# VH-VL binders against q8ixk2r445to577: the designs that were tried, part 37

Target 1, 133 residues: q8ixk2r445to577
Amino acid sequence: FFGMLQNKGLTDYCFDYNPPDENQIVGHQVILYLCHGMGQNQFFEYTSQKEIRYNTHQPEGCIAVEAGMDTLIMHLCEETAPENQKFILQEDGSLFHEQSKKCVQAARKESSDSFVPLLRDCTNSDHQKWFFK

## First folded at step 1 (VH-VL)

Design td5 (framework fv_traxivitug)
Fold by ESMFold2-Fast, scan of step 1:
Structure td5 (fold): chain C 133 residues (1-133), chain A 121 residues (1-121), chain B 107 residues (1-107)
Amino acid sequence: as target 1 above (133 residues)
Amino acid sequence: QVQLVESGGTLVQPGGSLRLSCAASGFTFDSYWMTWVRQAPGKGLEWVANIKPDGSYTYYVDSVRGRFTISRDNAKNSLFLQMNSLRPEDTAVYFCAKDWGYSGYEPFDYWGQGTLVTVSS
Amino acid sequence: QSVLTQPPSVSVAPGKTARITCGGDNIGRKSVHWYQQKPGQAPILVVYKDSNRPSGIPERFSGSNSGNTATLTISRVEAGDEADYYCQVWDSSSDYVFGGGTKVTVL
């Protein structure tokens, strides 16, 4: 699968990653932005190794969750995907982070009036349902 | 499909009052800021007011502050503009638009067709 | 409290390039959005965040923003591009500010 990774509950929002410059591809939080087919920053690939890859820059980035954290951070992809970079996209649309046993949820950040994907206990909420467009 | 439909525009006397409505569909209304933008006949676009998703904060252009009140009903996916003490210079087409609240980093991505308000004796 | 300056009109021949400027103090530090409005119609978004295009907007439309000037560029102009174009920014003191608009005439 590849394309825009869109949320079922938070209609209009997709995974988005805009690093400060092309030499600083890693270390920043993945966010949610309006889904309008706007190009590079919303283009992701779901791989057979259960990675969510950001192929806009070289070297390629892979979404990860660091130990004890709930935010999705961009890391460099590795030849063998580490456990913190593995997400299971289930048939119901849940995006399950295998290492933590939690699900990716679209969440509103009221103080900044923005949206981010966060790791939360798995529920049957549409805010935890994702699909490629 | 995102759709915004304004209504309520009509001819009103100076000093009168009028309430505009905007019906929204096709998006999670209570997750977005909403705005009103107006355009006087033959003139450019002028931002009027915006409102936070939960209605807790509202902002207005100086010329309407104290006279206009923006409000929303999230249960009905509706946005309103209550206009009091209307002046001839308030004559304009009033557009409802979807706003992102990213301190201006994001645009007004969808607009309604507008509703004409004429303030004249 | 920003003020955005646009030329009132731009004339361009079919197939040529039209450039519409939006001037403002340190506008290159702000996100600039551009809207197209045809007579009797609502504005539509054609370029946002300086240089990005919404789905459905032809690649002939592009934008740039640096220093004190943002520019909307329309390449290979078509008769259907004839419209008024507005730039827009957000300012902490003034909220949303629109430029005065530029009428593009395709001759």
Scores: ipSAE 0.000, ipTM 0.508, lowest interface PAE 16.0, mean pLDDT 84

Design td6 (framework fv_traxivitug)
Fold by ESMFold2-Fast, scan of step 1:
Parts: structure tokens; sequence; C-alpha cells
Structure td6 (fold): chain C 133 residues (1-133), chain A 123 residues (1-123), chain B 107 residues (1-107)
């Protein structure tokens, strides 16, 4: 699957990553923004290795969650996907982060009117359901 | 060589409708995203709407959503903005412009602009 | 929604350097573009992706972008540089965000 990764509960919002420039694609937080349908910073691929890849830039970025954190950060993809970069996209649309045993949820960024994907305890909430469009 | 020419601007009463046109020449029109940007008298630039090369996606600034419709006719190299339920605050010079993308870096900017067409909404 | 802050006006003598700032939170992590608009005319792109010049734009125009401030620099200012200047970024919220504009007056 690939395309814009949209939230079922926060209906108009998609995964979004806008790196500072082509030489600095890692280390920043993945965000949720209004889905614009233009690809680019909202174009992601879910791979057979359970990665969520940002293919707009070379070298390709892979979404990861660092130990003890709940934010999704862009890292460089590796030849063999490390455990912190593995997400299980389930039939119901939930996105399960295998290493932490938590689910990706659309949430409001603290002290902000912005939205971000965060790891939360898994529920049946539509805010934890994602699909490619 | 590359040229954009807007037309259709006129005086309309509040609640009225108006259709703007933008005629493109000198480039492969159906390969470019197109945008409308407006400028109220004595004020700055405000983005209004844009449209994907094949017409399949459109996005609008919140203040015009549901009232304005952007469209294009690639066979005629033309861009349109249908404006309904016009308000005095919509009074502005409306520019059409081409958009450029750098796919690798995700950068968007307006490359070529038309001369603009004035829309006045007043009784 | 990002907000870009520009000074409303800058006055500069011919041959001197004008600097126009564009302020925004973490704007140095975004790509900034600059437009020049002369009275009664359409805007034209003068700097794109922070520091690049389109073909036909004099080398006197340059840009920089770091931290919370992007700057358009016009060196050896000429009377023909008198215009309004706008900075612009792309916001992932599907918005083109323009600064309020800076009127550059050449004395």
Amino acid sequence: as target 1 above (133 residues)
Amino acid sequence: QVQLVESGGTLVQPGGSLRLSCAASGFTFDSYWMTWVRQAPGKGLEWVANIKPDGSYTYYVDSVRGRFTISRDNAKNSLFLQMNSLRPEDTAVYFCATEYYDILTGHYYMDVWGQGTLVTVSS
Amino acid sequence: QSVLTQPPSVSVAPGKTARITCGGDNIGRKSVHWYQQKPGQAPILVVYKDSNRPSGIPERFSGSNSGNTATLTISRVEAGDEADYYCQVWDSSSDYVFGGGTKVTVL
C-alpha cells in the first residue's frame, strides 16, 4: 500500500513530513495536516517489512519510535528493518507498533492547535484507524 | 513566451456570482498545477485555490470553501474560478499563477503570474 | 497555521543595501520564496528555495534562512528595485502562507 495515510476519526488529516531540505531528512517529528492530495510530504509506503517509508527523498526515510518515547520520528531506512521501525497495519486499520505494543493515534500536540500521530494504548477508537488514499 | 491572461473581473452586488478565466500560452498547460491568488486594494497577497494538472484535486482557503470552484479545461489551455455568494470582502485583484514543485524536497512556489483582473463587490 | 511577520516598510538610499526580514517559528526548517510586486503589476518570483535566483533576476538579490528569520538582501539598490516584497512558505496544511509584505522605498 502506498499513498496518503489518512485518519478515520480525524477525517481530513493525513500523515505528513516536510524535511528542512534534501540533505536533512532525519530527526524531525512526523505530523498530521489537512490532506491535500498532492503527494509530496504526505506520500508514504507501507512495505512488506512492516515499514512506513517516506519515498519522496533519497535516501529514503522510515518512521521510527525511540525507546520510551511516544512520538513518531523520521529515521534513515536500513537494509534490515530494526524493531523500532516496524508497524503492523491490521485489517481494521489499526497501526500497531510491535516493539512498544502500542497503537498509533491521532492526537493534539501539547500546547498547540496542531495534530500529531502518537503511540497510545490500543483501543477500538476511530482515531487509531488509518487507511491509504 | 510563457503567458497567463486573466479576464472576467467586474463590479457585482453582494450575493452575486462571477466567473473568472485565465488563458495560458507558451507552455504545456496540462503538466502544471495552477493557482488563484488575490490581493485586496492596498493589502497583501492571499492564496485562494489550486488545482492539480488533471483536475482531480482542488483545495481552497477556508473563507471561500463552498462558495468558489476552481476548474480547468486542458484542451483549451484555460483555468477558471467560479465565484458564488460574493461578499464585499472578496473585492480584490485576482491573479492566476503556475505552481512549481521540487518532488525531492517538497518545495512549492508560484513561478509565472498573470497580470490580474479586478473584482469589486459593492452595492 | 503559520504566521509570517515582515516589517511594513524599509527605506534605503541608492547604492546601499536593503534587508527585508520574514519572521516565523522554525522558518529555517522551511523553504522560503520571495516575490517582488511593483505598483499596478503582477508579482514576480525573485528568490526561491531560500537563496536561489530565477533566470533574469540580478545577482544583487540574495536570500538566507536560519532559525526564526529569513532575509531577502538587495545590494547596490537601484531606483527600479522600489516595490513591495512578500515572503512565502508552503504549509503542510495545504496553504500557501504569505508574509504581510514590505514596501521598499528608494530615496
Scores: ipSAE 0.000, ipTM 0.515, lowest interface PAE 16.5, mean pLDDT 83

Design td7 (framework fv_traxivitug)
Fold by ESMFold2-Fast, scan of step 1:
Order: C-alpha cells, then structure tokens, then sequence
Structure td7 (fold): chain C 133 residues (1-133), chain A 121 residues (1-121), chain B 107 residues (1-107)
C-alpha cells in the first residue's frame, strides 16, 4: 500500500511529516494535517515488513516509537526492520504497534488546535482506524 | 539558481500528438514531485498532472486521463508530458512546476516560463 | 471535483488593504495555496498552507482559511502588487483545483 494514510474518525486528516529541512528528515514527530496531497509530506508506503515509510526522500525514513513513549518519530529505515518500526495494519483498519501492544490513534495535541498520531490502548474507535487513499 | 525551462509547444491539428519537455536545474530534481499546469489564452490556471519523485505514481485531471502521460528522466533532470488525441480545448500555455512540500513548504515553486500549444485546423 | 469561487476583480488604492476571497465547500478543512501572476509571466507562490509565506515574499501578504472561505490579504498595497491572484487546493478525489482568479487593480 502507498498513498495518503487517512483517519476514519478524523476524516479530513492524514499522516503528515514536515521536517524543518529536506536534508534533515529524522528525529521529528509525525503529525496529522488536513489531507491535501500537495506534495511529498503526506505520501507514505506500508511495506510487507510492516514498516510505514516516508517515501519522498533518500535515504527513506521509517516511523518508529521509542520504548515508553507514545509519539511516532521518524527514524532511518534499516535493512532489517527493528521491532519499534513494525505496525500491523489489521483488517478493521487498526494500526497495531507490536512491540508496545498498542494502537495508533488520532488525537488532539494538548494546548493546541493541531492533531497527532499517538499510541493508545486498542479500542474500536474510528479514531484508531486508518486507510490508504 | 533554481530554474525550470519548458519546450516543445507548437501548432498541432485536432487528433494529433505532441511531447513537451521541461529541463530542471539548480535543485535535487529526483527529490521532488513535479507537475504540469496549463492556462488557456485569457483564462485561468488548470492543473493537468503530477508525478512522484521516482516516477512510480501519477495523478491526472479527468479531462486528460488516458490521453496525456506524464513521465520523468531523473538522470537527465527532465520532465515530460506526452499529449495524444489533442482537442481544441487543450490549447494553452503549459507550465511545468516543482510540487514543493519539504520542510514547512508546500505548493508549486518554482514555475517555468511556459510553452504555448495551439490545437487548431 | 471541488469548485473554487473567486471574485473576478478587486480594486484597491495604494497603501490600503486588498482582500481576495476563495469560496469552497468546507475549504477550511483543506490547505489553500495562493499564486500571483503578472501579464506574460509565470505564477509565483505567495502563500502556502493557508498562512505561510515563501522566502522573499513580503510580510504584507497573509492568508486565512476557515469554514467555506479562504482569504488572501495584501496590506499596504503597492503598485507592483497589481496582478492576477489564484487560490488552489488539493481535493480528496485526488485532483488539484485552482480558483478562477482575481485581477487586482491598484488605482
């Protein structure tokens, strides 16, 4: 799968990665932004190795969650995907992070009108359902 | 200096074919989505097509789907638009532009100067 | 496809504020970009993602976007701002859409 990774509950919002510089693609938090498809910042690939890749730069970035954290951070992709970079896109649209046993949920960032994907206990909420468009 | 230069525009008969080229310089061409936008004489802007940095994915406006093909040659820093089954309504200045969304940027920047395609008998 | 509605023309005196609107159903839920085009020239990006300016664009240019209307605001208008202005969105049907354009005349 590849394309814009859109939320079922927060229907106008897509995964978005907008680093400060095209040459500094790692270390920043993945956000949610209005699905505009205007460029590379909303284009992702879901791989057979269960990675969510930021495909618009070389070397490619891979979404990861550090131990004990709930935020999605861009890391460099590795030849063998580490466990913190593996997400199972389930039949019901849930993105299940295997290492933490939690699901990716669209959430409003505290003290802000912005939205971010965060790890939360898995529920049947539409805010935890994702699809490629 | 970031630049885009279009070429290939000319007079063609309805039903004819034409290939437009866009030469890019001054930036890492293979890192950006690229787009074609057209403007009929005295009319507004109309987006035509865009292409992923590696060429693996393309979008088209409905009116040209199946007739136009966008492609790129990253080794030559070149973008192309193959236009088939041309219609009088395709008469326009065709611009190439970089689809920019790295960092905090988005939108089309820069644009080339355009190349005029006239479809008439 | 979404249809974006712009007024065909706006007249403004030097030093005053010009406001160009872009109407569309739930346009506040989309990212809006704005372009300036002078006769015989290629368009120039002046505002992206509703309210951000590219390097080199004066602070006099600003944007907003909410509900069914996005607005490009040009404060302290100068003669050199006379041009056609276009709004643009990416539609969720995988289509890029431009507004019809607004000719700004500085009198």
Amino acid sequence: as target 1 above (133 residues)
Amino acid sequence: QVQLVESGGTLVQPGGSLRLSCAASGFTFDSYWMTWVRQAPGKGLEWVANIKPDGSYTYYVDSVRGRFTISRDNAKNSLFLQMNSLRPEDTAVYFCARDLSYGDYAGFDPWGQGTLVTVSS
Amino acid sequence: QSVLTQPPSVSVAPGKTARITCGGDNIGRKSVHWYQQKPGQAPILVVYKDSNRPSGIPERFSGSNSGNTATLTISRVEAGDEADYYCQVWDSSSDYVFGGGTKVTVL
Scores: ipSAE 0.000, ipTM 0.543, lowest interface PAE 15.4, mean pLDDT 84

Design td8 (framework fv_traxivitug)
Fold by ESMFold2-Fast, scan of step 1:
Structure td8 (fold): chain C 133 residues (1-133), chain A 121 residues (1-121), chain B 107 residues (1-107)
Amino acid sequence: as target 1 above (133 residues)
Amino acid sequence: QVQLVESGGTLVQPGGSLRLSCAASGFTFDSYWMTWVRQAPGKGLEWVANIKPDGSYTYYVDSVRGRFTISRDNAKNSLFLQMNSLRPEDTAVYFCAKSYYDTLGYYFQHWGQGTLVTVSS
Amino acid sequence: QSVLTQPPSVSVAPGKTARITCGGDNIGRKSVHWYQQKPGQAPILVVYKDSNRPSGIPERFSGSNSGNTATLTISRVEAGDEADYYCQVWDSSSDYVFGGGTKVTVL
């Protein structure tokens, strides 16, 4: 699976990553933004190691969640995927973060008009359903 | 240093087909997204298509989707644009460009000199 | 028609300063890049990421970006700066967008 990772509930929104520049791809929050269909900042790959990889910049980034946090951040990919970088894409479209036992949900960012993917208790909401386009 | 050389532009009739080529040198070609940008005579610049470094993903402006195909041959450091069902509005100089990354998107670090495509009877 | 608005032309005397604006809603939240194109030639990147210069571009070229307006400034203009200048953005919600271009004429 690879392409633009789109939300079923926020139909026009895709995973998006805007690093400060090509030399600083680590440590910033993954956002949701209007799907443009051009890949690049919205291009992600779901790997056999259950990683969500950002292949647009070098070195490659992997989405991670730090213990106790609910935001998705970009981290450097490792040869063996650590548990905080593993997401299970289930048949119903839910994206399950096994280490935290929570699901990725499209949500409005606090104090702003922007949207971000956040970890939330798993429900069958369309805001927790994702697919590659 | 970095060189991008386009070829293949010529006069073609509406409904016809044409393949453009871009020969790249002076950089690690298979590490960069590549782009085609066009410019109609006397008009501004318009993005056409881009392609992932390994050739696995391609993206197009709406007006050419389904008619144009971008591809690359990394062993030959070459980029291509296959143009089908050509229309008079496709008349333009077509530039090959090396894409570079930024926090909000891409910019075109290096450009070729372009190749003129004229779609007319 | 373009979402990025540039003046169609700017006239400047040698040795003076030319300022080319690029207007767009909240353009200060995007990265703006500038290209110079001389007649019959390919565009050349002269400013990237709002205010950075590629190697080989004279320091008299500078850029700024704030609010709804980005500006390319060419100080101590020379005859060789006569060209069309294009601003460009790309963000995660839109295609590559170029301004309509500004023709800079040097007396």
Scores: ipSAE 0.006, ipTM 0.607, lowest interface PAE 9.6, mean pLDDT 85

Design td9 (framework fv_traxivitug)
Fold by ESMFold2-Fast, scan of step 1:
Structure td9 (fold): chain C 133 residues (1-133), chain A 121 residues (1-121), chain B 107 residues (1-107)
Amino acid sequence: as target 1 above (133 residues)
Amino acid sequence: QVQLVESGGTLVQPGGSLRLSCAASGFTFDSYWMTWVRQAPGKGLEWVANIKPDGSYTYYVDSVRGRFTISRDNAKNSLFLQMNSLRPEDTAVYFCARVEYSSGLYYFDYWGQGTLVTVSS
Amino acid sequence: QSVLTQPPSVSVAPGKTARITCGGDNIGRKSVHWYQQKPGQAPILVVYKDSNRPSGIPERFSGSNSGNTATLTISRVEAGDEADYYCQVWDSSSDYVFGGGTKVTVL
């Protein structure tokens, strides 16, 4: 699957990665923003290695969660995907982060109307359901 | 055809509150995102706030977050902007606009005439 | 945050072509929309998604967008085209961003 990764509950929002410097794409947080339908900074690929890849930059970026954190950040992809970069896209649309045993949820950023994907305990909330468009 | 009419603009003291209204007609109001855009005297356009068609999501420019609240009443085809803790910098003509969504791109296809809010002592 | 740069003013003779630029880093990767505002009036949409015209906008209005510059072109300019023109993009990091506006004077 590839395309804009859209939230079922927050229906107008997509995974979005717009690093402040295109030559330094690692280490910044993945956000959610209004889906624009053009791909670009909202174009992601779900791979057979269970990675969520950002293909706009070379070398390609892979979404990861650092130990003890709940934010999704961009790292460089490895030849063999490390466990912190593996997300299981389940039939019901949940993105399950196996290493942490948590699910990716659309959540409001503190003290703002901005939204970000965060790891949360798994529920049947539509805010934890994702699909490629 | 499509018509948007703002009202409520007036002179307000700093720290005061004011509620703006926008009456919509000529289209299926509950199918469109709606927005407020402002323009300070002699200055350019600045987006202020957006609201989802069903009212479930709202978002704001940083400078008004926590002070302004956008809302809508779909049964009455009306859009509102509640402005609290007003500052002199909020002085502007406030426009109501309809957001058109095409292939994920957002732009403002119809605008109201605007209503002037002056925040001054 | 994204910043869109427009020249403050452009002067053009009747019947000639006016070109209004909108500069921004990699703006060619975004969709640009253009609004016309006459004194004392609300803005109206004249070009959307880089080069499309709404119904009722004359063919004299056209747009392009490539690299770091988007351009609104008004051919065979008429006195009635005298107005302020604003470019606008939707930016995922900055929300809706408007250029500073360009005053077009028909001399």
Scores: ipSAE 0.006, ipTM 0.551, lowest interface PAE 11.5, mean pLDDT 85

Design x1 (framework fv_traxivitug)
Fold by ESMFold2-Fast, scan of step 1:
Structure x1 (fold): chain C 133 residues (1-133), chain A 127 residues (1-127), chain B 107 residues (1-107)
Amino acid sequence: as target 1 above (133 residues)
Amino acid sequence: QVQLVESGGTLVQPGGSLRLSCAASGFTFSSYWMTWVRQAPGKGLEWVANIKQDGSEKYYVDSVRGRFTISRDNAKNSLFLQMNSLRPEDTAVYFCARDLKYYYDSSGYYTPYFDYWGQGTLVTVSS
Amino acid sequence: QSVLTQPPSVSVAPGKTARITCGGDNIGSKSVHWYQQKPGQAPILVVYYDSDRPSGIPERFSGSNSGNTATLTISRVEAGDEADYYCQVWDSSSDHVFGGGTKVTVL
């Protein structure tokens, strides 16, 4: 799959990665933003290696979660996907991060009106369900 | 490497005003949230206010809201705290600290923590 | 506030292990940060996000957090570890919340 990765619970929000500098695309947190339908910073590809790739800028980025962390960070893609970059997109729309045994959930950033995806215990919440548009 | 130096603390009378400054060096100041934390003599730490990298978001503890204003000047690597309508209970050492806000905890909220602190500046509010 | 409870003091012999607790309802679902403050000095961060350690902090410092109690553990305690220790969490209703502090005395 590829396209805008939209949340079922936060129906107007999509995965979004807007690096502050086009020449430094890695190391920043993935956010959620209003779906604009234009691709660009909201265009992602789900690969056969269970990666979520960001191809808008070069070099290509892959979403990762480091051990002990709950946030999704952009890292460089590797020839063989490491475990921290693997997300299983399930039939019900949940994104399961096998290394941590947690699911990606749309959540509000405290002290802010911003939203971000983070790891949470898996539930049947629509805020944990995603689909490509 | 990283240094934060506070200044401006002095004796002021109740109802008075004072502006504190914090000079930052050794890091890209404009890339970090910044915070003020205070400590009354012989007491524990109390968070006062924080400010986003570009100054667009500011938050305050309830007891100072409407009286204190946090601000920053990224071109000068400086953080400020304007304190108005000072009360005796505002007497404390005021610390400037670098505020890391880009990490989430298991509850789903950004939880800031402070990795570098200045040495503090003493504000005494008394007649 | 009574949100985070720390014992006011802990005494430990050199070379032994000191444990400083930070109690709070459902604190295990929050991230806890720990600071060390020596008399007349600024606090320094010793543990963040429950168990991570900043560069330059000895491996003797470790942390854990589950249920209603977070714990800062200092193994092989040295005289230089004598200080006040504060736990801290973020609470959207109260913003930053610090514990009352624990004075660690190395005897």
Scores: ipSAE 0.000, ipTM 0.507, lowest interface PAE 14.7, mean pLDDT 83

Design x2 (framework fv_cosibelimab)
Fold by ESMFold2-Fast, scan of step 1:
Structure x2 (fold): chain C 133 residues (1-133), chain A 126 residues (1-126), chain B 112 residues (1-112)
Amino acid sequence: as target 1 above (133 residues)
Amino acid sequence: EVQLVQSGAEVKKPGSSVKVSCKASGGTFSSYAISWVRQAPGQGLEWMGVIIPIFGTANYAQKFQGRVTITADESTSTAYMELSSLRSEDTAVYYCARGPRYYYGSGSYYKPFDYWGQGTLVTVSS
Amino acid sequence: NFMLTQPHSVSESPGKTVTISCTRSSGSIASNYVQWYQQRPGSAPTTVIYEDNQRPSGVPDRFSGSIDSSSNSASLTISGLKTEDEADYYCQSYDSSNHGVVFGGGTKLTVL
């Protein structure tokens, strides 16, 4: 699967990655922004290794969550995906982070009007349901 | 370094169509926007539209919507602009340019045009 | 959408300073970055100012850009005018509501 990774509950919002320096893609938080189809920052690939790749740029980035954290951060992809970079897109649309046993949820960033994907306990909420557009 | 090379001049009759090419070399093609900008003799710059090749999606200026089609072939790193139902007022130099690259979200901004093609003169006359 | 309005022409003697304005018809001029391009006959445009006030490598520091929110305008200022500065100058910004590019009408700079 590839394309814009859109939220069912926050229906106009897609995964978005927009680092301040396009030559240093690693280390910044993945955000949610209005789906537009214009910028390369919203194009992701879901791989057979269960990675979510930022594949519109070289070197390719892979979304990861560090132990004990709940934010999705861009890391460098590896030849074999480490456990913190594995997400299972399930039949019901939930995006399950294998290592933490939590689900990706669309959430409002605290003290802000912006939105971000965060790890939360898995629920049947539409804010935890994702699909490629 | 990035270079954009356009196809040669065209002379067309009113009512026909023209298709201009823009071949990119050096750097990444698929994920960067390619715009088309025209300039009629003695007139200003006029933006026609943009394509982001990896999405296969083009966006057009309202004035040209319905007459212009912008496409890209990633295998040859070439963008195309096809303008139909040509009129004498379509006589212009047509430029391709890389950009704008849209960054949306935290720290959102538009990157400026960074590279331009040499231009292609299209003359529409009987 | 909006328009960017520039004076049609401006002229000044060598060594003097000129300022070319670029006024946005609706919405704030500060909503999106403004670029300035120089174009000589037979050539593609070349950037002289990007992101409101930044100067590319190779462009003399005689070129500067500014934004004035009170007049809703961007300005290109060229000091110490030289004959080689004679060209058409275009401002350009973005309409984020339609993901479009907007150019000003252009200003012909004559140096005599």
Scores: ipSAE 0.000, ipTM 0.538, lowest interface PAE 12.2, mean pLDDT 83

Design x3 (framework fv_zigakibart)
Fold by ESMFold2-Fast, scan of step 1:
Structure x3 (fold): chain C 133 residues (1-133), chain A 127 residues (1-127), chain B 107 residues (1-107)
Amino acid sequence: as target 1 above (133 residues)
Amino acid sequence: QVQLVQSGAEVKKPGASVKVSCKASGYTFTSYAMHWVRQAPGQGLEWMGYINPYSGNTKYNEKFKGKATMTSDTSASTAYMELSSLRSDDTAVYYCAREGYDFWSGYYRPYYYMDVWGQGTTVTVSS
Amino acid sequence: DIVMTQSPSTLSASVGDRVTITCRASQSISSWLAWYQQKPGKAPKLLISKASSLESGVPSRFSGSGSGTEFTLTISSLQPDDFATYFCQQYNSYPYTFGQGTKLEIK
């Protein structure tokens, strides 16, 4: 799977990554933004290692969640995916983070009208359902 | 060259409906949200809402919920805005406008300005 | 809703003058403000986004500044083509709102 990773509940929103400096692609939070067809910031690849890879220049970026945290951040991809970078896209559309045993949910960012993907206890909410388009 | 071309002027009676079209060219139609803004004679601008042509999903200003309906036709690269139950105070110039993208913010936010505008469609509602 | 208020509502000036137009928001909008120019019978034209970012093709005599609740649009040396109505727009939150406009007229 590759393409735009879109939310079923927030139907106009897709995974988006816009690093402030193209030379520093790691360490920033993944956001949600209005879906578009321009690729680049919204183009992700789901790999056989269960990574969500940001399709970018070397070094390659992979979405990760640090133990005990709930935000998705961009890390460097590794030859063998570490546990914090593994997500299972389930048949029902849930995006399950293996290490934390939580699901990715579209949520409103604190103190703003913007949205971000966060780890939350798994539920049947459409805000936790994702698909590639 | 990016261009938005709107349908011609309309004169309607109170209670009627009107449907304005906005044909896009010079860019990938599905890559940018299309906003609708109206301007009453001699007055300021009022944001009505937007449609995302990629998904077909819409967001309306609460004032226009149930009053305006936004749609799009991807094969024709055309956006539409239909206004129902017209009243005299709906007399205005209606604009379509393409959403701009602010890359320099360090964030990609869901709220943006309009970088390209259609020429406007005058809708007159009179008895 | 965020209320945007422009001052002055009408401004008379001469070619070559330096003019400033102010836009105030009823609550903080950070830098999420755009400026538009509108000539009679024409659609608005984007001049500036993110308070100070000049749109491609817009003359360098135009500049914007400000953050939070107070913003200014400056034209450093007025040209005949600049006599128009100017609008500010916040895009910090829905619904998007515009100022009432500032009409720049020949003195």
Scores: ipSAE 0.006, ipTM 0.580, lowest interface PAE 10.6, mean pLDDT 85

